# VHH binders against WD repeat-containing protein 38 (WDR38): the designs that were tried, part 27

Target 1, 314 residues: WD repeat-containing protein 38 (WDR38), of Homo sapiens (Human) (q5jtn6)
Amino acid sequence: MNSGVPATLAVRRVKFFGQHGGEVNSSAFSPDGQMLLTGSEDGCVYGWETRSGQLLWRLGGHTGPVKFCRFSPDGHLFASASCDCTVRLWDVARAKCLRVLKGHQRSVETVSFSPDSRQLASGGWDKRVMLWDVQSGQMLRLLVGHRDSIQSSDFSPTVNCLATGSWDSTVHIWDLRMVTPAVSHQALEGHSANISCLCYSASGLLASGSWDKTIHIWKPTTSSLLIQLKGHVTWVKSIAFSPDELWLASAGYSRMVKVWDCNTGKCLETLKGVLDVAHTCAFTPDGKILVSGAADQTRRQISRTSKSPRDPQT
Key: E = the ipSAE of ESMFold2; O = the ipSAE of OpenDDE; V2 = 0.75 times the mean of E and O plus 0.25 times the DockQ between their complexes.

## First folded at step 13 (VHH)

Design u3 (from t4, 19 letters changed; framework vhh_8cml_1; at its last look DockQ between E and O 0.50; V2 from the best seeds 0.00; counts 0 for: pae E 5.1 > 2)
Fold by ESMFold2, look of step 13:
Structure u3 (fold): chain B 314 residues (1-314), chain A 121 residues (1-121)
Amino acid sequence: as target 1 above (314 residues)
Amino acid sequence: EVQLVESGGGLVQPGGSLRLSCAASGFRFDDYAMGWFRQAPGQEREFVASISGSEGSTLYSDSAKGRFTISRDNAKNTVYLQMNSLKPEDTGVYFCAKDTSSRYGPEFDYWGQGTQVTVSS
């Protein structure tokens, strides 16, 4: 068992993805890494081929800024959330809107898909979390409890639970295994500012990133804080666990990306990017780190790589 | 049409105080975070403070902590910035911002015209 740390991380490849008609608010890689999805202030969602940087499509429909976008885990759909108070579901292959999900009374700020791609969670300024059936487009549940806007969400890969993060500085864990009459939740307290990003690990640990410049790693089953990662000089924007769960990558509102040891909480590396803000961090299955960023009249950086010293076959 | 009108700037001595106001219209005010940014001569805009729409959660930059206070009055669609213990480095144009722009700090989607704050040498 080799649990070593990355020795050196470097910028391997930089790609630029055209200029948008407005600021980019969110980006996401497809599950296979072949597409990059961007959501823009201009109300459009853009699809890009990751290797070439070629624009595949520009999709209108939202009547306000797109605040958030994500692919479904199976790669067949993506969702977009907007200031127009709607979530749109889109077919990736057809590049067409399948459904408009109406129910939020205020701007929608986050969406996430369940691991089986059958359900979608959304949240925003109305302080409500809504759970939707992807195939029918109908709302399944309304989850209320946050005291301020919901800004982040993620589904657990191991149990039927949803995590949501809020301007109220808390993370709520919603147990969706209950049938009726109600869905209970637990609050994870410790952050002192907006919970801007959430990420479950494959084994069900939860990382939360905050505008308080810290990252917390939790064990949701015991509602306990395992470790606090300090060192960002800016707000945390995005986080991702490595596939072996030994490392965490995090991007702030800056060019800097940090890699952390999840066991010790120490920052192992600080990587300098080309563009201002990285909107997303991801690991490929082989342990390489991918990042993207944005600036006005947008240029994109989508490669930072490292090789894990751990062989997944060992 | 979103409108943000800043006021309350002026010339002040070091150690002095100013209270900035921003009147907002054209959107559902309490559904958005509001913020203040500033731009010194020759510099990019930088974050000063933000406040949420629903319960009034606040966030301050390191330079603003302990000296500035952001507040809002949702009945009047107005956000305020009380600036105390002003320093020459606080000189600049102060902008009120509606959430969603990622260009110069937090994600705010609209900016006001700005109000000049000058702290004398």
Scores: ipSAE 0.150, ipTM 0.566, lowest interface PAE 5.1, mean pLDDT 78
Fold by OpenDDE, look of step 13:
Structure u3 (fold): chain B 314 residues (1-314), chain A 121 residues (1-121)
Amino acid sequence: as target 1 above (314 residues)
Amino acid sequence: EVQLVESGGGLVQPGGSLRLSCAASGFRFDDYAMGWFRQAPGQEREFVASISGSEGSTLYSDSAKGRFTISRDNAKNTVYLQMNSLKPEDTGVYFCAKDTSSRYGPEFDYWGQGTQVTVSS
């Protein structure tokens, strides 16, 4: 078990993306990190080349602010959610809207693709989670149980479960294997404030971030809390597992990015001043942390650098 | 156009109570979280409380916890701040705010003009 020298995080690159006609509400990296999506208050979704900062396309269609956007795991599609109560499915290569998903009665605040990119989940202020067939655009299931707005969602790696986080301070785990119209859920309770973000690890752990300034790592299969990560001084906005699940990155409202040891729960590093408002954190396949946010529409790529061995003070 | 109008401020003795109101217009009120902020003289504006749009999930600053209660009436497009056990340090201008995305916390794009709260013996 190579006790890898605690690598220090260093900001490697900062890019500015500044052509929006309104405030950016959401950002998402492509799976390979080469493309960035931004959803704006102006009702448009923007595609950017991450490295160059070049605008690739601006896509209109929504009749209200775009609240959330995500790529499909295969990188061929992305979805946008809007306060116009719709979800749009887009082809990345063609920069074309493929489907408009209608069913929500209020603002849609989150979307997530299944690992196989065949299903899409959406949630919002109507307290409803909808499952969609990506190909047909049909609603497959309506999931009801939350008592407040749904703000985050993610599929389990096996596609069998969906996790949703709500302003009711609970996470629901929905078992999608059930054939009955009534999908059962388990509630994960422990947060004392709004759940703002959640993500699955590759192995099936679930992390949730909250306005209670904490991050919880759960074992969804047993509905058990494994670790509580404490250290943020403000609201948690975004979280992501590293590919190897050893690390978790979190971004807070206070311009802080934290990296956590998933096993010990210890904060390994805190980067200050990265972003005023972080929209998203992500790990690249090579272990770099990408953070995007609204302060000056700055995107910072944070690379983990190996701590240079302390020169023995002679 | 989004409008927020605060009321209910005033002079109160330590230990006293005030109830602030904020009337909102120009947007779908129940789709947005609302918040209260305050600014003391010479200090930065600070978060006091927020409430979600649909069910009224609440969040409080540490200073507000146990003393202040945020609530809303969606039918009246109004958010309230009940302040009890007021202290001199609670003195400041209190602002009502509309949440921008309702997603990431107290990101607010619109503010009222504020109402003065003075706690003094």
Scores: ipSAE 0.237, ipTM 0.659, lowest interface PAE 2.8, mean pLDDT 86
ESMFold2 (binder alone), look of step 13: mean pLDDT 81; pTM 0.816

Design u4 (framework vhh_brivekimig_d4; at its last look DockQ between E and O 0.57; V2 from the best seeds 0.00; counts 0 for: pae E 2.7 > 2, unsure alone 64.7 < 65)
Fold by OpenDDE, look of step 13:
Structure u4 (fold): chain B 314 residues (1-314), chain A 120 residues (1-120)
Amino acid sequence: as target 1 above (314 residues)
Amino acid sequence: EVQLVESGGGVVQPGGSLRLSCAASGFRFDDYAMSWVRQAPGKGPEWVSSISGSEGSTLYADSVKGRFTISRDNSKNTLYLQMNSLRPEDTALYYCAKDTSRYGPEFDYSSQGTLVTVSS
């Protein structure tokens, strides 16, 4: 049990991303961290080169505010959700809309790709979760059960399950192996406010962040709460597991980024004032933390510095 | 253009009640959660309450829980805050805010707010 020396976080680089015609509602890093997506109230999705801050493309098409965007795990596609009740699928390389997914009756608030990038889930104010085939654009499943707006979603690593978080303060785990018409779900109860964000770990743990200022780490297979992370002073906005699942990063409304020990539940590091508004965090494959936020989108790369007892210069 | 117009503020004695209203325009009201935020003199903005746009799920700050009730009428594009058992510490400018999905309320200082004064 390598009692890993609490790694100190240091901010390495800050980049600013401007030129939006409205408020940024969502940001997402590509799997390799090389690209940043931003969805804006102006109805456009923006693609940025993360390192240089260069705008790669501005993509219109939505007839309402873009509420959420996400890359596919393979990095070839991304999806955007909008108040216009549609989800759009985009080719990253071509910067072209491939599909317009229609079916939602109200604003779509979240999208997530399956690990194999073959399926897409969406949810929104119509209290419906829709499962889509990425290639055909067909709706595969309609998942009904939440009592309020769906605000977050993520697939399990095995693609067998989908987790959704709602304003009803519950997380639903949908078993996608079920044969139509009825897909069963398990409800995870414990939060007392909006489930703002969800993420699975590689091993299948589920973390949820909430407006109740807490993060819960669940074992979905047993519907059990493993640990509650307390320390945020305001709403949790975004969360991400490190690739090795040892750490969890969270971004809060109070301009704070926190790093947690997943095993002990202890907050290892708190970065204050990193961004005007931190609303997205992610881990790069090499273990760095990327954070984006604010009206003027900023990127900060946070690196783990291992205090080697032998390096006097650190 | 998004417009939020607050009303209903006034002077009340401790233990009194007020009902605030917010008229919203310039956006699809039922597609957004809405919030009340207040700012007391010399203090920063404080979140008070939020309500979803669908079933009307509600959230409250601990300081107002049990005393305040947030509600909405989507047909009228109006947000409400029923404030009961008011306390001097509730004295503030109250603002209506459009929530930005999962990220919480967006405080807009361009709004005039409505003043609530609780004094003996």
Scores: ipSAE 0.417, ipTM 0.749, lowest interface PAE 1.9, mean pLDDT 87
Fold by ESMFold2, look of step 13:
Structure u4 (fold): chain B 314 residues (1-314), chain A 120 residues (1-120)
Amino acid sequence: as target 1 above (314 residues)
Amino acid sequence: EVQLVESGGGVVQPGGSLRLSCAASGFRFDDYAMSWVRQAPGKGPEWVSSISGSEGSTLYADSVKGRFTISRDNSKNTLYLQMNSLRPEDTALYYCAKDTSRYGPEFDYSSQGTLVTVSS
């Protein structure tokens, strides 16, 4: 379908971000790509301006390592998950903690926002998925069914469903229809190891990345596997769909980022760079790829910008 | 301060067995997946096995599958590796790692490891 796709996918910009007080466990780009969020073993969350590399703030409050962080889709909030068994909800513009969400009994390893930014899902080592109301901070639902830690999550953009991935090697799809008193789930089986990352496409396809070194693309409505992406030599850490859903970017526990054709399953490009370990990859709305991760033997964060094959504006 | 102390290595004949231990401190052991990594003389680090934070899911490199068993005792903050049917190519310095360590050749050495030598 895409005869004549340009072959130039190259690193355009690399920035080094400053000293953290401990190892960085997670990073996230804001929806517009202008801000980078980093969560650290020192219990702080750091905000950085992506283009300049300037530190915007360093926020304490967690009493244990920050394991995961993520922006709300509207960009006004972010959430952090920690070994202190809490999720914190933060106001981006005011740089302050709005809520401390308590209920988990062990480390919280993942958070995700619903598309309307009104709900938050969390999961971790207690094998529980908790759904929270963002405005009130109250727990809406407790979802139980995974046999080991919840390591990844994402909300469907098209239906009121949540996907969760676990050390039990399964993805669960939770039907969150608000009018029904029951929440049902479907288990997507096929991976043979921890489900470390999940990403819905805009049309509702689901990608799952795993420590089995593969990425699966599913159709959650039929619980069917559409395609397997094989080629990573390390565990998969982060995945992202392009806005047009033609491409998928993936980062392993290595310096490699791969770009895949979602229809054929072919790896179109492998990017190597200064990064020793990538933590996250994302597509900007205009189709550029952003990658963040560790750069060398020291604990530093680097972000980079790369062109996608379909970059209309730069 | 994170500390990982490996023990249980030694010299063993091919086909023999050893059990490695890793004592962990300075972090909440239960909240991390743990791994064994080994480094043979003159080679880069090689991932061996990983285990989830509870005594649950395990993962093994193909080279050791069926011969090695990873386990943990969260009450003692201790990780174990039972190594059976040892071969000369298993000769290496063995390290334990908490799950956030770098993978492969960029492995972060925080300890001395425990030496396993398999020779006639």
Scores: ipSAE 0.461, ipTM 0.754, lowest interface PAE 2.7, mean pLDDT 81
ESMFold2 (binder alone), look of step 13: mean pLDDT 78; pTM 0.787

Design u5 (from u2 with Y110R; framework vhh_7z1x_3; at its last look DockQ between E and O 0.01; V2 from the best seeds 0.00; counts 0 for: pae E 15.2 > 2, placed apart)
Fold by OpenDDE, look of step 13:
Structure u5 (fold): chain B 314 residues (1-314), chain A 121 residues (1-121)
Amino acid sequence: as target 1 above (314 residues)
Amino acid sequence: QVQLVETGGGLVQPGGSLRLSCTASGFRFDDYAMNWVRQAPGKGLEWLSSISGSEGSTLYADSVKGRFTISRDNAKNTLYLQMNSLQPDDTAVYFCAKDTSSRYGPEFDRWGQGTQVTVSS
């Protein structure tokens, strides 16, 4: 019974990023955690060095607010979604737009890359999920089934499935192996409010966060709910599995970041007062938790939380 | 043909000041946002500052905020970068870059040849 000393999360560093021309809607860390993306109401995507807080580049092009941004798993690309109904693909190293993906009829709210970085999924207010070829920029598939806005998406580790979360309170699992025009989906029901975020674990578990203030961990292959995480007092905004899948981090609108035991469902740690609104939560390869979000209407901050024991140095 | 020509670079001591200029030609200067970007030896490109075409709104990287000031004279088709409190880590080739629009574009469509700034004791 390894009395695992409850890993006390301590906030190590808070950095403020305040160079946006508008409110920040989304943030994303690079896979290695060295770079941060922020999407803004000003229609620009910003690249930041995470450690120094230095702005690396600002990229315009969207004609509306950027709603979502995400790195490719290989870290070479990133995508942005906008209210202008488009998705843009960008080269990280060159800081250049490679493709403008057109097809959505309303604001695009989410984008996700396949694990091999060859495909991109997008969803939004038109209740449509679009699958894109990253190289050609062509739409591969149109996935229809949600009854409300798609707000989150993630590919399974095997690239065979896509999960989408919607304001219709359901998660859809899309089997991408099926060549038939009617891509069948399985619906995961259980949430009682809008699904705001979802993420796969490396082993293929799926977590979803909702405005119902809960997090669900699913086994998609059996369409079964494994565990419900209760404890947030406000909407869940972002979630992430630890690399070893032992932990799940969640952040919400209540200035709370929670760390959960994935096996027991117990909340191990609650950090208060970190962010007003968390845009993203991620684990670094070394097991640190990175959270980015809004501290106030004008300031964005990145909070680094380490599982490191007792280093009291706030 | 769009041309950007940077001038004003040179050797300066730490704590010194330098003013860079970029003269633009071949396009309607006031219709486009302009940028300063630098590249230090062995490092990637670093965006420093932007100024919009018509409104004159300015943006700065944190690394230069409070030290550098971007400005433009549309009548002269010239972009400026006033650099104060220069440090050795500011040593780089400084480029003027043109946006694709009056606000901010997805990419810079034109670059100057750059001007070398060296900060050394």
Scores: ipSAE 0.000, ipTM 0.258, lowest interface PAE 13.4, mean pLDDT 87
Fold by ESMFold2, look of step 13:
Formats: structure tokens, C-alpha cells, sequence
Structure u5 (fold): chain B 314 residues (1-314), chain A 121 residues (1-121)
């Protein structure tokens, strides 16, 4: 039987998005890939139609740089995190701020939605993880345990757990099924630098990317390291599992995107692109890799690329 | 245009000290966190330390905790790294890097040209 191993990845389509009033710190694709959010140093969140490149709206409200943005899984909302110590929830269709979530004492650096879009996690430089009810805007829980800034987060798709990554070089897994103060959490140790990105697979495996230039794949249920992916020459910034969990894409502070075999740990492909800093990468259901980030020649612009493996050999 | 210029490198004996400076221009210095990063010969980049813009909060890599001290003077638009107890494995080019926000984080959008530090006897 012939393997579907990709022989080469190539840049298929590059679009440049301009008109930002400051540096772009974060970008995010909508769940269907039709919209791109960008968060800027100018305190605004911009919405773009990915296919046309048309600017749909520019939303102010934050009184400091926007550090992070993400869509809800249902696509109806997005959240933004800022140096102004707030998280804002926005209605995608109306382009309107619904809530301002106040509680952090320092810059908020990450947000993530629960799979059902009913809860939001936030974290940042105050070393606190906060859980919020999306509908009411009330804080549900405060999770403490990290020794340094929280830089990444993701909800498990299969169990009610949250992963957080930190400058303390650890990943914490918070078991949200236990609602009392005796919250059980695990510290996953092994990285030697900031945990810059986290991604759960559909089956509940967890990947962590780090400034130590490695990616670890964990089985959170047993707190075990399954495999370590080495080969990046720069800090890792973003990672994504393929939907079938066979592959993982990763991007760093270079123009290179790597594709890995999750079972063997081997780097299958290295794709050279136009981005200097990737903010996010993702797999589409048909195996294409989407990457968004900042390009060198467009310091105030963000680039969206759609990159895919060649069709599997049959 | 953002500009970062490192100075203060040089040759030093093992156990010695150096103070690195980074002069910033082209942006509101106190609005951004600042960082030190080094690259040893034949090695990749190693983040060392960060300092927030207005609060002066600091963060250190384990490899330099207790030996290096980051500081800033916002009135002079200058970032500093005091390096004590230097050893030969501290030999590297040291870079100053600007963060993307007023609080320190993992993203650096501007870099200096670097200054060489050599520790040898």
C-alpha cells in the first residue's frame, strides 16, 4: 500500500492585509476559514474576508495593544485580549462589543473558548487563569499554580480540562470536572523555555511548542510524554494537529513551516514561506495548511497563506 | 524607524563582569517590554531576560538567574544587562530585542545588531 506521505509542500496562495495603525500581534482564522481577525498595537481588532482580502471592520475599544484574538468554535463570537488587562467579547455578525471582562491585574496574553463556546479561559502576566461564562460575562473560576506568565491555553475537546502553558516552562492540565477548591491539576515538565503554544488533538492528545525549539506531544490522561519533535532552528510559535491526528504542522520565528509524522516523530516536510513571524497555523479538513503572521517587508501588515501537501501518491 | 544599538561588549577573564547597554530610538521606549538574547558560536538563539515597560517587572532564564540583572532607564531610552561571574560558555553575541507590547511576552519584532562578549583566559 502506498503511503500518503507528502513529498513537498509549496506556497499556494499569499494575500497581504494592510491598513493597520500599528504592529499586528495576533491573528486567527474563523472556524470555516472565511474570516481572518487581526489584533494590533493600535488597540483595534480588524476583520477581513480571507478570500477577497476586503476589510470588513475595524473595532476599537481596548485602551492598549491587542495581544491575542480567537473565534469561538461556533463562529458567532470572538474574543480579544489586551495589555489593558481586559478581555472583550464581540459579536461577529454585528461587529459589536458585547462584554468587557475585567479581573486581570496585568496584560492578558491568551484566550481560548470551550468546545461548546459557553466558557472562555484567559491568562497572562498576573499568573492567573480565569474562566468566564460567555453568556453572562461572570468569572466562574480562578486557577492559580503557574509560577510565571501564562502565554498559551487550549480546552480539551473530549473531557472538561484546560491546558495552560507558561514562561515557567511547564504545561498545567486543569481538571474542570472537579468544581471544588481541591482542583486536581498536573504539571507537565520537560521543556526548558516558554510554552508559547498549545494544541489538543481531536482525540485529546496535547502538543506543546516552546522557545526551546522543540515540540512535545503528551498523553494528558497519563501525564506521559509520547514523543519529542526536534528540528526547528528558531523558537516555536504555533502548532496544529491534522484532523486525523497523523500529522502536526508547526511554525516559528522563521519563514519555515514544518510538517511532522506524529507516530514516528520525523519531520516530513519543511516549507519555506514569506512570513517572518507566524501567529497561527491550522489544518483544513482536506489537508491544507493555513498560516498567518507578519511579513518582514510589511511590518504593519499580516500575511495569510494557504499551504497544502501535494496529493498523496496512489 | 526603530533602532536598537548595543554597546559594552568585549573581552573579559573568567569570573569577571560586564555591563551591556542598548540605546533605543524610533518608538516610545516606556510603552514596550525589552529583552536580552544571545547567540553562542554555532548555536541557536537563547533568550536570557525580559523587563516590562512601566512596572519594571523582570524575568530571567534559569541559565542566568542570580548572575545577570536586567534594568532600564526610561528617561535615557536605555536598556541594561549587568553580567557577573562570567564563564567561557557565556561567550556569545548579545542582542537587545523590543517586545510587541508594554508587558513582556514571547514575541520580539525588532532586534539590535548585537555586541560580542568573549570570556577567555
Amino acid sequence: as target 1 above (314 residues)
Amino acid sequence: QVQLVETGGGLVQPGGSLRLSCTASGFRFDDYAMNWVRQAPGKGLEWLSSISGSEGSTLYADSVKGRFTISRDNAKNTLYLQMNSLQPDDTAVYFCAKDTSSRYGPEFDRWGQGTQVTVSS
Scores: ipSAE 0.000, ipTM 0.270, lowest interface PAE 15.2, mean pLDDT 78
ESMFold2 (binder alone), look of step 13: mean pLDDT 84; pTM 0.846

Design u6 (from t4 with K98R; framework vhh_brivekimig_d4; at its last look DockQ between E and O 0.37; V2 from the best seeds 0.00; counts 0 for: pae O 2.7 > 2)
Fold by OpenDDE, look of step 13:
Structure u6 (fold): chain B 314 residues (1-314), chain A 121 residues (1-121)
Amino acid sequence: as target 1 above (314 residues)
Amino acid sequence: EVQLVESGGGVVQPGGSLRLSCAASGFRFDDYAMSWVRQAPGKGPEWVSSISGSEGSTLYADSVKGRFTISRDNSKNTLYLQMNSLRPEDTALYYCARDTSSRYGPEFDYSSQGTLVTVSS
């Protein structure tokens, strides 16, 4: 696989998803990129076929706005978080709610599945992180330490750790191997604003995006900042590692999508005018970048073209 | 229905001060970050400041940093913007916005009318 610097990013396809009864707060692609979830102010979660743009299902149940949604890694489940203080677990195939997770006292802003899809983490305005058993729906752990709202979360690839980002501008790494009810955390400090998004790489690196317009790549095991990515002109909303961890994609409120070299920290490419606000970005297995945003409820596929050494114009 | 009503705008001389208020209703105020956005004549919307719902963490645009202070009173469902050392370039219609973590900047809740701030000698 030619590790070559992507020459140019081009938008290949734009799809519109426009059947929501309210503003879209969150979107998420399935692991295979074939399905898109959207959470709306209308309290519903929508499932879409990514390619055709067809609405597959509309799922009600929440009694407040859906703030966040995410697929399980195995693609069989998804979770939604809501201002109604609950998390709902859903079966993708059946389009049915399996569990209502109750415990939060305020709006739930983020959910994430463990890599094995057996655990779910949630966080929100109550400054609490809750760990749930997906099968039973029982709360396994209550993680307390953040000083402000939890806005993002992601499990480490080994399932041993959970990372959470907060309005307190810190990332907490929770060691879930601890048997004691009180789970210890390590705080990663460096951001100067809200941590809006988190993403682990396959090897265990952690990237964080912030309202301070920067992205940090961390080594959680040593609590060290490896690289700071600077270049966004506004808030970072979403980030994703490429499967090979060579690249990081970022999107935000700047109508820009950026691709970064993870080793050098350099911005390799900037796509302007893609989306007004990006909710999520993801890499497909074949190396494409999918971006969804709220402004026009659009999905854009960005392809990387390799520079031919012979064509300086490409 | 989400309602945001701004007040406190007016005409002020350069170097002067104003305090804007935003009354919020129709949602759980303390569960949302709130922001101020402004739009100058002939320009697009510009983000000014944001404040979290819980601890009141604040963020400011570089253009207003050190001069403006965002605050909130959750008991009153009210957002504030203290503006000091006002400059002509601060002249704009100021909007209160609820941050839904999905949209910020160009999209406003249509219930907001804005409050006009004019800085002129």
Scores: ipSAE 0.215, ipTM 0.661, lowest interface PAE 2.7, mean pLDDT 86
Fold by ESMFold2, look of step 13:
Structure u6 (fold): chain B 314 residues (1-314), chain A 121 residues (1-121)
Amino acid sequence: as target 1 above (314 residues)
Amino acid sequence: EVQLVESGGGVVQPGGSLRLSCAASGFRFDDYAMSWVRQAPGKGPEWVSSISGSEGSTLYADSVKGRFTISRDNSKNTLYLQMNSLRPEDTALYYCARDTSSRYGPEFDYSSQGTLVTVSS
């Protein structure tokens, strides 16, 4: 019995991560939760120590805004996707760029690693999904079929499949078990808006979050919708399964983060005051929930939960 | 320097029409989805419509579907909202936002920004 996966939120902590030279577009926790990665409009990727909030490094190289970032599952690498039409692979320990992956013709909006950390998927405004070999940096596959931008992706942990979510309101499941050009996919339809986030559970269930303010949990092997999670008042930005698959955490395009019972669809808790917009949520292996949000670009600030006017310059 | 400048607001009678514009500068416009958001008097900001970075997919709130049309001209870095069959409940301050900067809900306040649309008898 795993006593490290609590039925309720074990801890709620607010940490403020320094000034960026522009808006933060994406964040990601390392697999062990000790590092936070942020990608910024200023073209830099920032690494932070989550416990202390200390800036570990600021890495330039992209010639346009960083739109997305993710750690590899083994924790040795991270990837960043940018409006400069490239994906960069970085060595975490050395804090250096290992490869620049070129091939996209438009902004790259999502990147994800395979469970073994050997492949990388990318997608964006050119409506193409590209698979890359992490070690060589070579493109393995080009997957075409979405009718609009690829906005989210995740690899299945149990079978060699990739899920992609799009502005066309569909999730595509790409069967990669045949490592040849004859890659087939199936469409999961039901959402009415952009598929902004995707997350596989450990057993291979798939959650999709959408600008229609709902989360769907699917069984991809049968293409069946298992349950809908309704209750967000804004678009969904980020989702994560608990390790035991009993709970789902979700962040909206607001200061709201919700925890759901995956079997009943009931919202168990709503966390407020997580900065301006929550960019990511995650469960640690011991069942704690981590949430990351945006901070003021000019200096480190306490995030306000009260109303404030929008600055036209930001 | 990122700038979004709204224009085209005004006073119209119920059933009338109005066209809003949003001029964008300081970023590559077609790399972002764009949204219109409105804030009615005494209420928090409410999402109205969104359009993908290409001149393709569009999304509308149920309250405006069939009456409003979002569009963009990527060659002019301009976002538009054509508002037809206007109702008094459409009275609000309207503003545009990039997808990553879109804010709506009771915790935000845009009352000092945007372009005002008033629908009254």
Scores: ipSAE 0.633, ipTM 0.827, lowest interface PAE 1.7, mean pLDDT 82
ESMFold2 (binder alone), look of step 13: mean pLDDT 80; pTM 0.794

